# VH-VL binders against Endoplasmic reticulum disulfide reductase DNAJC10 (DNAJC10): the designs that were tried, part 7

Target 1, 103 residues: Endoplasmic reticulum disulfide reductase DNAJC10 (DNAJC10), of Homo sapiens (Human) (q8ixb1r130to232)
Amino acid sequence: EIITLERREFDAAVNSGELWFVNFYSPGCSHCHDLAPTWRDFAKEVDGLLRIGAVNCGDDRMLCRMKGVNSYPSLFIFRSGMAPVKYHGDRSKESLVSFAMQH

## First folded at step 2 (VH-VL)

Design o8 (from o5 with heavy chain Y100T G101E D102Y Y103D W104Y E105V Y106W Y107G G108S M109Y V111Y; framework fv_olinvacimab)
Fold by ESMFold2-Fast, scan of step 2:
Structure o8 (fold): chain C 103 residues (1-103), chain A 122 residues (1-122), chain B 107 residues (1-107)
Amino acid sequence: as target 1 above (103 residues)
Amino acid sequence: QMQLVQSGAEVKKPGASVKLSCKASGYTFTDYYMHWVRQAPGQRLEWMGEINPNSGGTNYNEKFKSRVTITVDKSASTAYMELSSLRSEDTAVYYCARDTEYDYVWGSYDYWGQGTLVTVSS
Amino acid sequence: NFMLTQPPSVSVSPGKTARITCRGDNIGSKSVHWYQQRPGQAPVLVMYYDSDRPSGIPERFSGSNSGNTATLTISGVEAGDEADYYCQVWDSSSDYVFGTGTKVTVL
């Protein structure tokens, strides 16, 4: 239920009218590995409320650069017609849920 | 001990091509993007392009896109940059540089090669 | 084409504070990195992500970035700080962009 987004599908997905919370990550990143179990559990908890996406920046670094990603993991909320909102909270599931619900 | 070692100085005629090498050691070569940056005498640093050593995927500065090719040899842990149709204004020191790894931050250059002087003379 | 402009030179006395500015349109929305280059040497990363210091860089180096100006500040300047300094960002239209460079002279 975590949807992997490639460059060609990214814009269509985030402009679909649905709320998207996207994790930009790299497989070689230790902090990304640390976040992965929490992100998976978060995705399960909010299933049906919003769309959860993931972008593998190791496979598509240009997509990540174009979206302003300068560190891993970087988490953003996207919804059509509005500027992307970057998540600045901690890696806890509670913080992620709270952030998602305020949008 | 991480190190990037570049090939030696080159002297070329206008219209020629040059191919420079950058050999990495002390880290996993395929885990970090490699960049090429040049500096003409008395001028600023200028980014030329980057390569993902794992996939071979490249991205080039539009200014050099028609003339530059960056490649990698994984087995040798070596990156290459070839610049064709050389002009006198291509006289510069050429650097390879590794994308950063501080606190999962990337997009800066934490290790640099020693530089290779390329002189294009009439 | 995205442009980063730095003052050509900054002169400072030993023990005083040097401030090197990097100006770019809405640069505060980007991550700024700084390099030190001594004569005949390759650049050295001295500040990344606006205000983080790489291992081995003295605490007297600090950075800030807001609006249209990023600043590298060197307090308690020492003779060994004499060098050229370059700011650098990534921009979606221009990729990696370096500043015009600033020569810091310690006199």
Scores: ipSAE 0.007, ipTM 0.601, lowest interface PAE 9.6, mean pLDDT 85

Design p1 (framework fv_pabinafusp)
Fold by ESMFold2-Fast, scan of step 2:
Structure p1 (fold): chain C 103 residues (1-103), chain A 123 residues (1-123), chain B 112 residues (1-112)
Amino acid sequence: as target 1 above (103 residues)
Amino acid sequence: EVQLVQSGAEVKKPGESLKISCKGSGYSFTSYWLGWVRQMPGKGLEWMGDIYPGDSDTTYSEKFKVQVTISADKSISTAYLQWSSLKASDTAMYYCARHEYYDSSGYDYFDYWGQGTLVTVSS
Amino acid sequence: DIVMTQTPLSLSVTPGQPASISCRSSQSLLHSDGKTYLHWYLQKPGQSPQLLIYEVSNRFSGVPDRFSGSGSGTDFTLKISRVEAEDVGVYYCMQSIQLPYTFGQGTKVEIK
């Protein structure tokens, strides 16, 4: 299921030792709105394989700025001990699954 | 408590401009979308478009994209629906209603509605 | 655009009797996230629409349990177990799986 990450919970989540794929979005962003159904489909398909998170940058712009988010949506993989990896592929479910499985 | 309060009824002539308002209170205005819904006399409901006041992003129904402009002023928690030139066919009740983005919370439906603004356009 | 069709367009109900309204969509409202984006609204005479049921079967806060929603895919039903005078109005279904959001044409419920 998609877990909403607020500032307080974000560091604990990405430092948990689990693989996280996080969607940084703004509710007012048309591309984010367009992505939402696909992101939810993706989350359902990879349930149990990795953790899926979402950060509402409209609620916490400082968190998003600190993580280097300068465009919405921005998709990143986080794992403890590794630098965050930004997703640069298209936003089809197939491409998201392929990228997640590489990690 | 959540409340959406709309501006009063308007009587206008064809060709005139108009801007009506919807003021939100009792919630975080910048955290919810505000949509506009038209109801022509004796007819059903038509979604026109919506705005996210936090960054003023807008989405329009294709039918209404060239007819109206939606805007918001978050400093006074107010959204607007505007016509540059009214037509008799714009005669209708106009409602504002809020909804939440359906990504993180999982919900996208109009939960609270304003009382409506009746716009009458006649010569 | 997704077309929403309601039946019947009007019905008269004796107080205390049940009522049933159907809504059919031109395509499935089931999202791959497992949720179905169909909602029901009531517009009482002279009033704004108000949310009754969201995502097929969830009653909005303050909505009496005599209202229930059911259905899946393209076929949905709103039931009122015991119609009361305050339930008079026009009922609308709405889909929100795809923009533009679209409403059914409405079902007018009257007391005999």
Scores: ipSAE 0.007, ipTM 0.606, lowest interface PAE 10.3, mean pLDDT 85

Design p2 (framework fv_pabinafusp)
Fold by ESMFold2-Fast, scan of step 2:
Structure p2 (fold): chain C 103 residues (1-103), chain A 121 residues (1-121), chain B 112 residues (1-112)
Amino acid sequence: as target 1 above (103 residues)
Amino acid sequence: EVQLVQSGAEVKKPGESLKISCKGSGYSFTSYWIGWVRQMPGKGLEWMGIIYPGDSDTTYSEKFKVQVTISADKSISTAYLQWSSLKASDTAMYYCARLDYEGSYWYFDLWGQGTLVTVSS
Amino acid sequence: DIVMTQTPLSLSVTPGQPASISCRSSQSLLHSDGKTYLHWYLQKPGQSPQLLIYEVSNRFSGVPDRFSGSGSGTDFTLKISRVEAEDVGVYYCMQSIQLPYTFGQGTKVEIK
């Protein structure tokens, strides 16, 4: 399942001790719409292995600014006790799975 | 103004070290990759490598990974290309260019003016 | 490495006439994401390369509509419908589907 994260729950989620892979997106962003089907398929494939989150930067632009997100989509791995890791690979499901399994 | 500004021309002797720079301005430097491209006199373009300045994640072309070091200092929005020991065959124009993360996978949309490196005895 | 081959390597054009440049890749540039990672650059004399067309057929900002790109898989074409004096330079195709990124040899376009 893909869990929508708002400011009030974001820090609790990423500091929970669970591994989170989060998609920061903006409504009206064509690349975000292009990614959406692949992101859903990816979330289904890794269900139970890590948490999949989504942040709507159009709804909460301050959260996105505070996390240094200035381009969309931006994909990050979060876990309590480690620095956030940005995903720089292609947007294929295979590359997303490979990256997630490295953590 | 969105731009990449490179350091000035260099005239060096074989065996000398060199570090040239590429400074980004007018955009979020840590949101784009910076690539380096070589053009030998009268020849075409050769991709050397890329770096993501936000975390210094670097990928080299196999041909260049033993010849040069690519690095970045995000605090001053500057990427670098460095040689420990120059050879006459390093004589070339060196361009930096940024990769457009939002537009596609890895096209160079903004280029620096180039740094001419001449290595002669 | 993916090898990019351009033809012709040199082209002399009368002003106002069309020009066509071919680029062939040793492997398909179509990704499983549905995109084709083939781009065209122009290097005018004494200048840095500049992006003309990305992902086969998309004109970069400010590029005149007399430039068009087409193709699929391994065979690509850049067309200039009416060559103008400002179009003189060397044109390069580039693939970015896999590392290392590679360029064609370049096609020099000059005015007769």
Scores: ipSAE 0.000, ipTM 0.564, lowest interface PAE 14.4, mean pLDDT 83

Design p3 (framework fv_pabinafusp)
Fold by ESMFold2-Fast, scan of step 2:
Structure p3 (fold): chain C 103 residues (1-103), chain A 123 residues (1-123), chain B 112 residues (1-112)
Amino acid sequence: as target 1 above (103 residues)
Amino acid sequence: EVQLVQSGAEVKKPGESLKISCKGSGYSFTSYWIGWVRQMPGKGLEWMGIIYPGDSDTTYSEKFKVQVTISADKSISTAYLQWSSLKASDTAMYYCARQDYYGSGSYEAFDIWGQGTLVTVSS
Amino acid sequence: DIVMTQTPLSLSVTPGQPASISCRSSQSLLHSDGKTYLHWYLQKPGQSPQLLIYEVSNRFSGVPDRFSGSGSGTDFTLKISRVEAEDVGVYYCMQSIQLPYTFGQGTKVEIK
C-alpha cells in the first residue's frame, strides 16, 4: 500500500515510530512516471515490513523544499529519532528492497 | 562572470550520433540545475529536461526521454545533450540554461542561458 | 501538462509607446508556499532568451524598470511602459510550478 502524504499526514507518519520509505515526486516528471510501476511492485513486496509513502511535490512544494528535495524522484527513509537517509542507488526493485531492509 | 558556453554548430546526416556540450563558469556548477530547451526553426521554446550536476539526477519531458540523453561531468563543469541516431526533425537550435531550484532566495527560473548550438540534420 | 496561452501573438508598437502582453495558464500557478511560478523571457533577434521577470513581478538583475509584471492565479501581464528599439524580439511566459515546464507560444514585439 502506497500512502499519499500531504503535510499533516507526513508529520504524523514520520513521528509515528514506524519506518517510512517515501517517494517525493512531481506529476509532470517523466522519471517519476518511469519509476511508478517499480515503486508499486516494491511496495507490494515489502508490505507489512515498513510503510511506503508518496509526496506529490506539485501539490506541496514547501514540504519538498524543507526536506531538501531538489530533483524528482527523490527517495528517503524516515524514522522518528533518526536523521533522514537519502537513497542514492539505482531504481530497480532489488536495490530498493535491499536498501529498505537495512534498518 | 557567470556564463554558460555551448559547443559549436553541427551539420549531420540522419542516423548519425551527436553529443553537444554546455560548460559553466563563474559559479558553483554543482549547486544549480542545467536545463535543455529546443527551438525549431521559426518556432517557440520547448523544454526537454533538466539535470542536477552534483549527482547527475535527470528529469526529462516525456516527449524527449527516448530521443536524447542528458548527462554532466562535474569535474569539468560541463553538461551534455546526446542523440544516438539523429532525424531530420531534430534540426533546431538547442539552448542550455541554469536554474536555481531549492533554498532561500531561489526563484526557479532559467536565469543564465548559453548562446545556443545550431544542429542541422539533412540528407 | 499546464498549457500557457499568450495574447496577442504579435504587436507593432510606435517607439516610446507602451505595450502589454497577457499570459494565461490552464491551472493556478500559485503554490502553497505562497509563491507563483510564472516567469517572463525575452529573445532578441539572433540571440538567446534572457530572463526579464521571475515569480510574476520581480525584475531580474539589469532589467530596466520600464518592464513590470503583474497578475495572480491563472492571469498574468507583462507591461513595457515605453518601448525602445532594443526591446524588439519575442516574449515568452513560462511556468515552473510543475514538470514538464511549459512556455507560452511567444509574442513578437516589433517597432512600427
Scores: ipSAE 0.000, ipTM 0.573, lowest interface PAE 13.8, mean pLDDT 84

Design p4 (framework fv_pabinafusp)
Fold by ESMFold2-Fast, scan of step 2:
Structure p4 (fold): chain C 103 residues (1-103), chain A 122 residues (1-122), chain B 112 residues (1-112)
Amino acid sequence: as target 1 above (103 residues)
Amino acid sequence: EVQLVQSGAEVKKPGESLKISCKGSGYSFTSYWIGWVRQMPGKGLEWMGIIYPGDSDTTYSEKFKVQVTISADKSISTAYLQWSSLKASDTAMYYCARHYDFWSGEDYFDYWGQGTLVTVSS
Amino acid sequence: DIVMTQTPLSLSVTPGQPASISCRSSQSLLHSDGKTYLHWYLQKPGQSPQLLIYEVSNRFSGVPDRFSGSGSGTDFTLKISRVEAEDVGVYYCMQSIQLPYTFGQGTKVEIK
């Protein structure tokens, strides 16, 4: 259920009116690799409540840098009509679920 | 000393499958991307794709994503390029090369393998 | 895709004389991080490509100081101050600011 977003798909998705929680990652990042199982479990738990996306910053470095991604992983909530919200909590599933449910 | 050692030359017929290899040594294999570059006889260089061996994440050039599969086995520090069904137009020299960091801007190929010549003819 | 165009396509040089190769990109290679993602490679006859210059002007380890790179935006130049016999080969510029990575068509350098 995790949807990989290319540049065109990204703009359409975040302006769709649906709530998106997006993981901006680099394949070479060890913390991104460490997060991956938890992120997949989180995506399963919130299935149907919001959309879960992933952006491979190796595929589009410019998109990621323009969105303020200065470290990996960077996690953001997007919803049309509101400013993007960066996640600053720990990488536990419980913290991710709590943050997602606030939005 | 950093080395990328590629498998030997291959002579194949159209329709056959093939898997060629690129083995890294003298550095942390899982800390660098491995890219594949094609050079058709007498022609220039074409980037095909890259893989991060630490998690096998791959990015392909659009032209090559339906033609080949890139993979890696980090337990033996080896990356692979494979075809399910070769065509005569796949005749080329294939190079592997490493680069470090996509994001920080160290995404130039610094060390290259010696190349694997693939000849596909009937 | 970013198109990389090299001129000239071939160059014959008397040993000890200078050589200059140009590379133009279809769009700026300057990133907002302040780096310019233009690199130069040399492929000697029968050999693999080797890195000469990365990020416009930085010589790679072991590359002689007779090689220098310069330029900005979309126009770049590789210079060899005194061409040696071992410098024969095809020179390629490459951009890595966006995927797919793209190479110029190559400039063949020969000794007269």
Scores: ipSAE 0.000, ipTM 0.576, lowest interface PAE 12.4, mean pLDDT 85

Design p5 (from p2 with heavy chain L99E E102G G103D S104Y Y105E W106Y L110Y; framework fv_pabinafusp)
Fold by ESMFold2-Fast, scan of step 2:
Structure p5 (fold): chain C 103 residues (1-103), chain A 121 residues (1-121), chain B 112 residues (1-112)
Amino acid sequence: as target 1 above (103 residues)
Amino acid sequence: EVQLVQSGAEVKKPGESLKISCKGSGYSFTSYWIGWVRQMPGKGLEWMGIIYPGDSDTTYSEKFKVQVTISADKSISTAYLQWSSLKASDTAMYYCAREDYGDYEYYFDYWGQGTLVTVSS
Amino acid sequence: DIVMTQTPLSLSVTPGQPASISCRSSQSLLHSDGKTYLHWYLQKPGQSPQLLIYEVSNRFSGVPDRFSGSGSGTDFTLKISRVEAEDVGVYYCMQSIQLPYTFGQGTKVEIK
């Protein structure tokens, strides 16, 4: 399941101690639209192993800017006590699964 | 050193199109956001929207989303505010202002001199 | 949208005397990162706005130390310890914790 996070929910989620993989997106972004089916399939593949989140940067621009998001989509792993880790691989399901399992 | 220089005053008729500019100098243009602020005659300040010139990522205030288009050309360090069809109610001073993206500084530090747009028959 | 309310709307000050402007927000401007996203701008007659104070209490470069900002949560104050002729203009508070950014109505400061 993909959980949409607003600023209030985001801080609680990343401070929960759970591992979160979050997609920061904009509704008008074509690359975000292109990623969406793969991200959904990825979320199903890793269901129960880590939490999958999504942040709509069009609705909460401040949250996205504060997290250093400067392009869409941007994918990050968050966990309490760790610096966020940005994903720089390709947008294939195989690459996303491999990256998630390394954390 | 840091400057935002806006295009000159415009006098237009209702229905005409218009594109005004804001040129940044003295800093890395793609490291900062550019916001647009409207000030109607004798009134206060209204935030219209912002653009990140590095990728043209744009966010609008809902009331301005349909009225204007914000764009940027990073090759000439210039941001734009555009109307397809002006109305008399668009008569106002328009300011551009700079905001730091990378350091989480969410405030306008430097402002352009303003572009006065007058729309009358 | 967050509503910003300034009081007073106008203020006439004898040169050398202090001035105080209040700004109230409809929601807390304190973010979970510990920062409070309230800023003050001055628009002198015929000029563009200029930044005075950012994040409640930090003076922007070149701003004289007679200007100070304070407050927390929803209530904020801008103080000028000794008003000078060059301080005439309209002062605006702005919140930037949430889009759209919103400004107060402005407080016009004039010399008596």
Scores: ipSAE 0.006, ipTM 0.600, lowest interface PAE 11.4, mean pLDDT 85

Design p6 (from p2 with heavy chain D100E Y101G E102Y G103S S104Y Y105G W106D Y107W L110P; framework fv_pabinafusp)
Fold by ESMFold2-Fast, scan of step 2:
Structure p6 (fold): chain C 103 residues (1-103), chain A 121 residues (1-121), chain B 112 residues (1-112)
Amino acid sequence: as target 1 above (103 residues)
Amino acid sequence: EVQLVQSGAEVKKPGESLKISCKGSGYSFTSYWIGWVRQMPGKGLEWMGIIYPGDSDTTYSEKFKVQVTISADKSISTAYLQWSSLKASDTAMYYCARLEGYSYGDWFDPWGQGTLVTVSS
Amino acid sequence: DIVMTQTPLSLSVTPGQPASISCRSSQSLLHSDGKTYLHWYLQKPGQSPQLLIYEVSNRFSGVPDRFSGSGSGTDFTLKISRVEAEDVGVYYCMQSIQLPYTFGQGTKVEIK
């Protein structure tokens, strides 16, 4: 399941001790629309292994400003006690799974 | 010059309400976050929350989110910190400060001169 | 929440001698954007805090060059090469990598 994170719950979620993979996106972004089907398939495949989050930067500029997000989509892994790790790979499900499993 | 000017010192009793202010000048008030920081007598600095005056978007520290309300009136370039019912433990110096840039990763500058709030029975 | 710990909590310095203040964070302050969100403030007696150093090592406008910041990850240091009377006050480190913003407990610098 893909959980939409608003700023009120974001820090609690990523500091919960669970591994989170979060997609920061903006409505109307063509690259974000292109990623969306793959992101949904990825979330389904890793269900139960880690938490999958999404942040709508068009609706929550505070949270995206906080994370220094200036391009969309931006994908990050969060784990309590660790600096956020940005995903720089391609947009295939296989690459997303591999990256997630490394963490 | 860019500056923040806060309202004057307050002496209150437990249970009373209070609203203190922080007025920005010399910059685009709606374009920068304003934060509030508490300093209890002889103690360190505690961040309470921030507000973006352009749309009143507000984020609180967990400790303070049920204790205070942060608001802003962009028509007069003023941010507010408000208590519905003061406690003796609210006795402190309260500072407002501008977040220098547009990102949370930035720093606070300038700072207001502070508002001393004394709550005693 | 990220916990910021300063050592020492108080420091008494002979004028002209150096001073060093440590700040440690409970987790890394390095962001994936390559920046480290650690800043230093000075609060002189009876005054508001003022920014000294931002992002570990950048001196804020008007801050004398006797002040320098260094460090990475979780371990940071503020150094004053030669302490002057006007440097007395309480020094605070702050992290801004995540909300809530948190400060160290402060280090009081006094002249002997």
Scores: ipSAE 0.000, ipTM 0.558, lowest interface PAE 14.3, mean pLDDT 84

Design p7 (framework fv_pabinafusp)
Fold by ESMFold2-Fast, scan of step 2:
Structure p7 (fold): chain C 103 residues (1-103), chain A 122 residues (1-122), chain B 112 residues (1-112)
Amino acid sequence: as target 1 above (103 residues)
Amino acid sequence: EVQLVQSGAEVKKPGESLKISCKGSGYSFTSYWIGWVRQMPGKGLEWMGIIYPGDSDTTYSEKFKVQVTISADKSISTAYLQWSSLKASDTAMYYCARHSEYYDILTGYDYWGQGTLVTVSS
Amino acid sequence: DIVMTQTPLSLSVTPGQPASISCRSSQSLLHSDGKTYLHWYLQKPGQSPQLLIYEVSNRFSGVPDRFSGSGSGTDFTLKISRVEAEDVGVYYCMQSIQLPYTFGQGTKVEIK
């Protein structure tokens, strides 16, 4: 399930030792709206394998900038002890699953 | 070409209301934050607040939170700065300015309006 | 609030000579993303402010290379290698790392 992350919870969550795939989005962003159904389906497909997060950059602009987010949607993998890895692939469920599984 | 065009000079009396405008063109108006900056006669620049026109999310400087209202009408690509009751101390040049990057409030201002001079006197 | 302090407050320069303006912040302007959110604006007489330098050292489009910015943390400098008549005006530094955004008090540059 998709877990909404706020600043207070974000660092603890991504440093918990679990693998996180996080969608940084804005409510006013049309591309973010277009991605939402695919992201939801992707989250269901990988349920139990890794943690899926979402950050509303409209609510926490500073958190998003701190993580290198300059455009929306931006998708990143986080794992304790590892530098964040930005997803640059296609917005299809197949590509998201493939990327998640290689980590 | 990016442009911000502000409404013309205003001469008002204390206690009157006023709404000045800032119209954006040449870019996606709803995708960039717009800020308001005050400059009192012979003084420096003071930041007042910002608005994201896409959803009208606003943030004010504490000094200006009670004094003014910032709003936007995305259907006509226009941001507004409004006073319910002007004071002589509101006499100043008011500038609107665009944040330089898509939805990013950490970047500085790249394009500025020409300014609206507001004079409040008895 | 972050306080921005500029020195000097005014500067008279002979044409063709260099000018240097300092800006100090009460807190570091370095963000965790590795960028420093310090910008320089010029306000020519009777005109709106215009962007000169963004994020410490990057010249904005159309800004002549005689303008340069440098610095880190809390101490920043704007340098004009050869001041020209069109460079007269008031120069402001601004931080945008923390709300409320704050400006320095301005440095007035005049030609002798």
Scores: ipSAE 0.000, ipTM 0.579, lowest interface PAE 12.8, mean pLDDT 85

Design p8 (framework fv_pabinafusp)
Fold by ESMFold2-Fast, scan of step 2:
Structure p8 (fold): chain C 103 residues (1-103), chain A 122 residues (1-122), chain B 112 residues (1-112)
Amino acid sequence: as target 1 above (103 residues)
Amino acid sequence: EVQLVQSGAEVKKPGESLKISCKGSGYSFTSYWIGWVRQMPGKGLEWMGIIYPGDSDTTYSEKFKVQVTISADKSISTAYLQWSSLKASDTAMYYCARDYEYSSSWGDFDYWGQGTLVTVSS
Amino acid sequence: DIVMTQTPLSLSVTPGQPASISCRSSQSLLHSDGKTYLHWYLQKPGQSPQLLIYEVSNRFSGVPDRFSGSGSGTDFTLKISRVEAEDVGVYYCMQSIQLPYTFGQGTKVEIK
């Protein structure tokens, strides 16, 4: 399940003690559209292992501004007690799964 | 010259509606957010909320979310603060201020409007 | 919400003497980007607030070098090396690391 995170929910979610993998995207971004099917398939494969979130930066500029997101899509792992980890790999499902399982 | 020009003072009765404005000039209106700040008579500053005029993305302080509506019309470089039903406790000076969208610093309101005094009395 | 506390709430300064205002936050204002989101505003009598210092220590355009900001984490100071008549007003610190943005209660500076 991909959970849409808005400003009011974001901090509680990422500080819940659960591992979160979050996609910060913009609706007008072609690369974001290209990623969407893979992200959906990835979310299905890791269902129950970690939480998958999405933040629409077009609708929530303040949240993305506060988190220092300057390009789309930007993928980050969040876990309470650790600094956010940005994903720098390719957008294949295999690479996303590998990265998520390392955390 | 960068300016934020606010509408004039208002004297209202409880229960009346009101919409005040803040017009930007001398800069690219959609490159800045517009924040609203309340100052009750003899009191300090309270941040109410902020709007990005380019798409009307709006954020409210929890305290003000049910009290007011913030909006903007980018075609005329104007932001608005609106009450559906005024209360005596809304008596205050209201300021608008701009915050650069592409700034490395957020919340550094660099230019402010002159303020709109709203007096609500029976 | 992050609570901003200023001390003192008021001070009277002889013209030409220095003034110092403290601002303390209920939690750190240091962002993961390495910046500290603490700003100072001045409201002169009958006027709108004006930006004085942003990100702890950077003077806004046109602000005299008599004004300086310092601090880190949760403890910040605004100093005026030589208070002039035009400096009278209420000084506010503000944090913008977290929504909602919050101001200190203000410090009234008067000269006698």
Scores: ipSAE 0.014, ipTM 0.700, lowest interface PAE 7.5, mean pLDDT 88

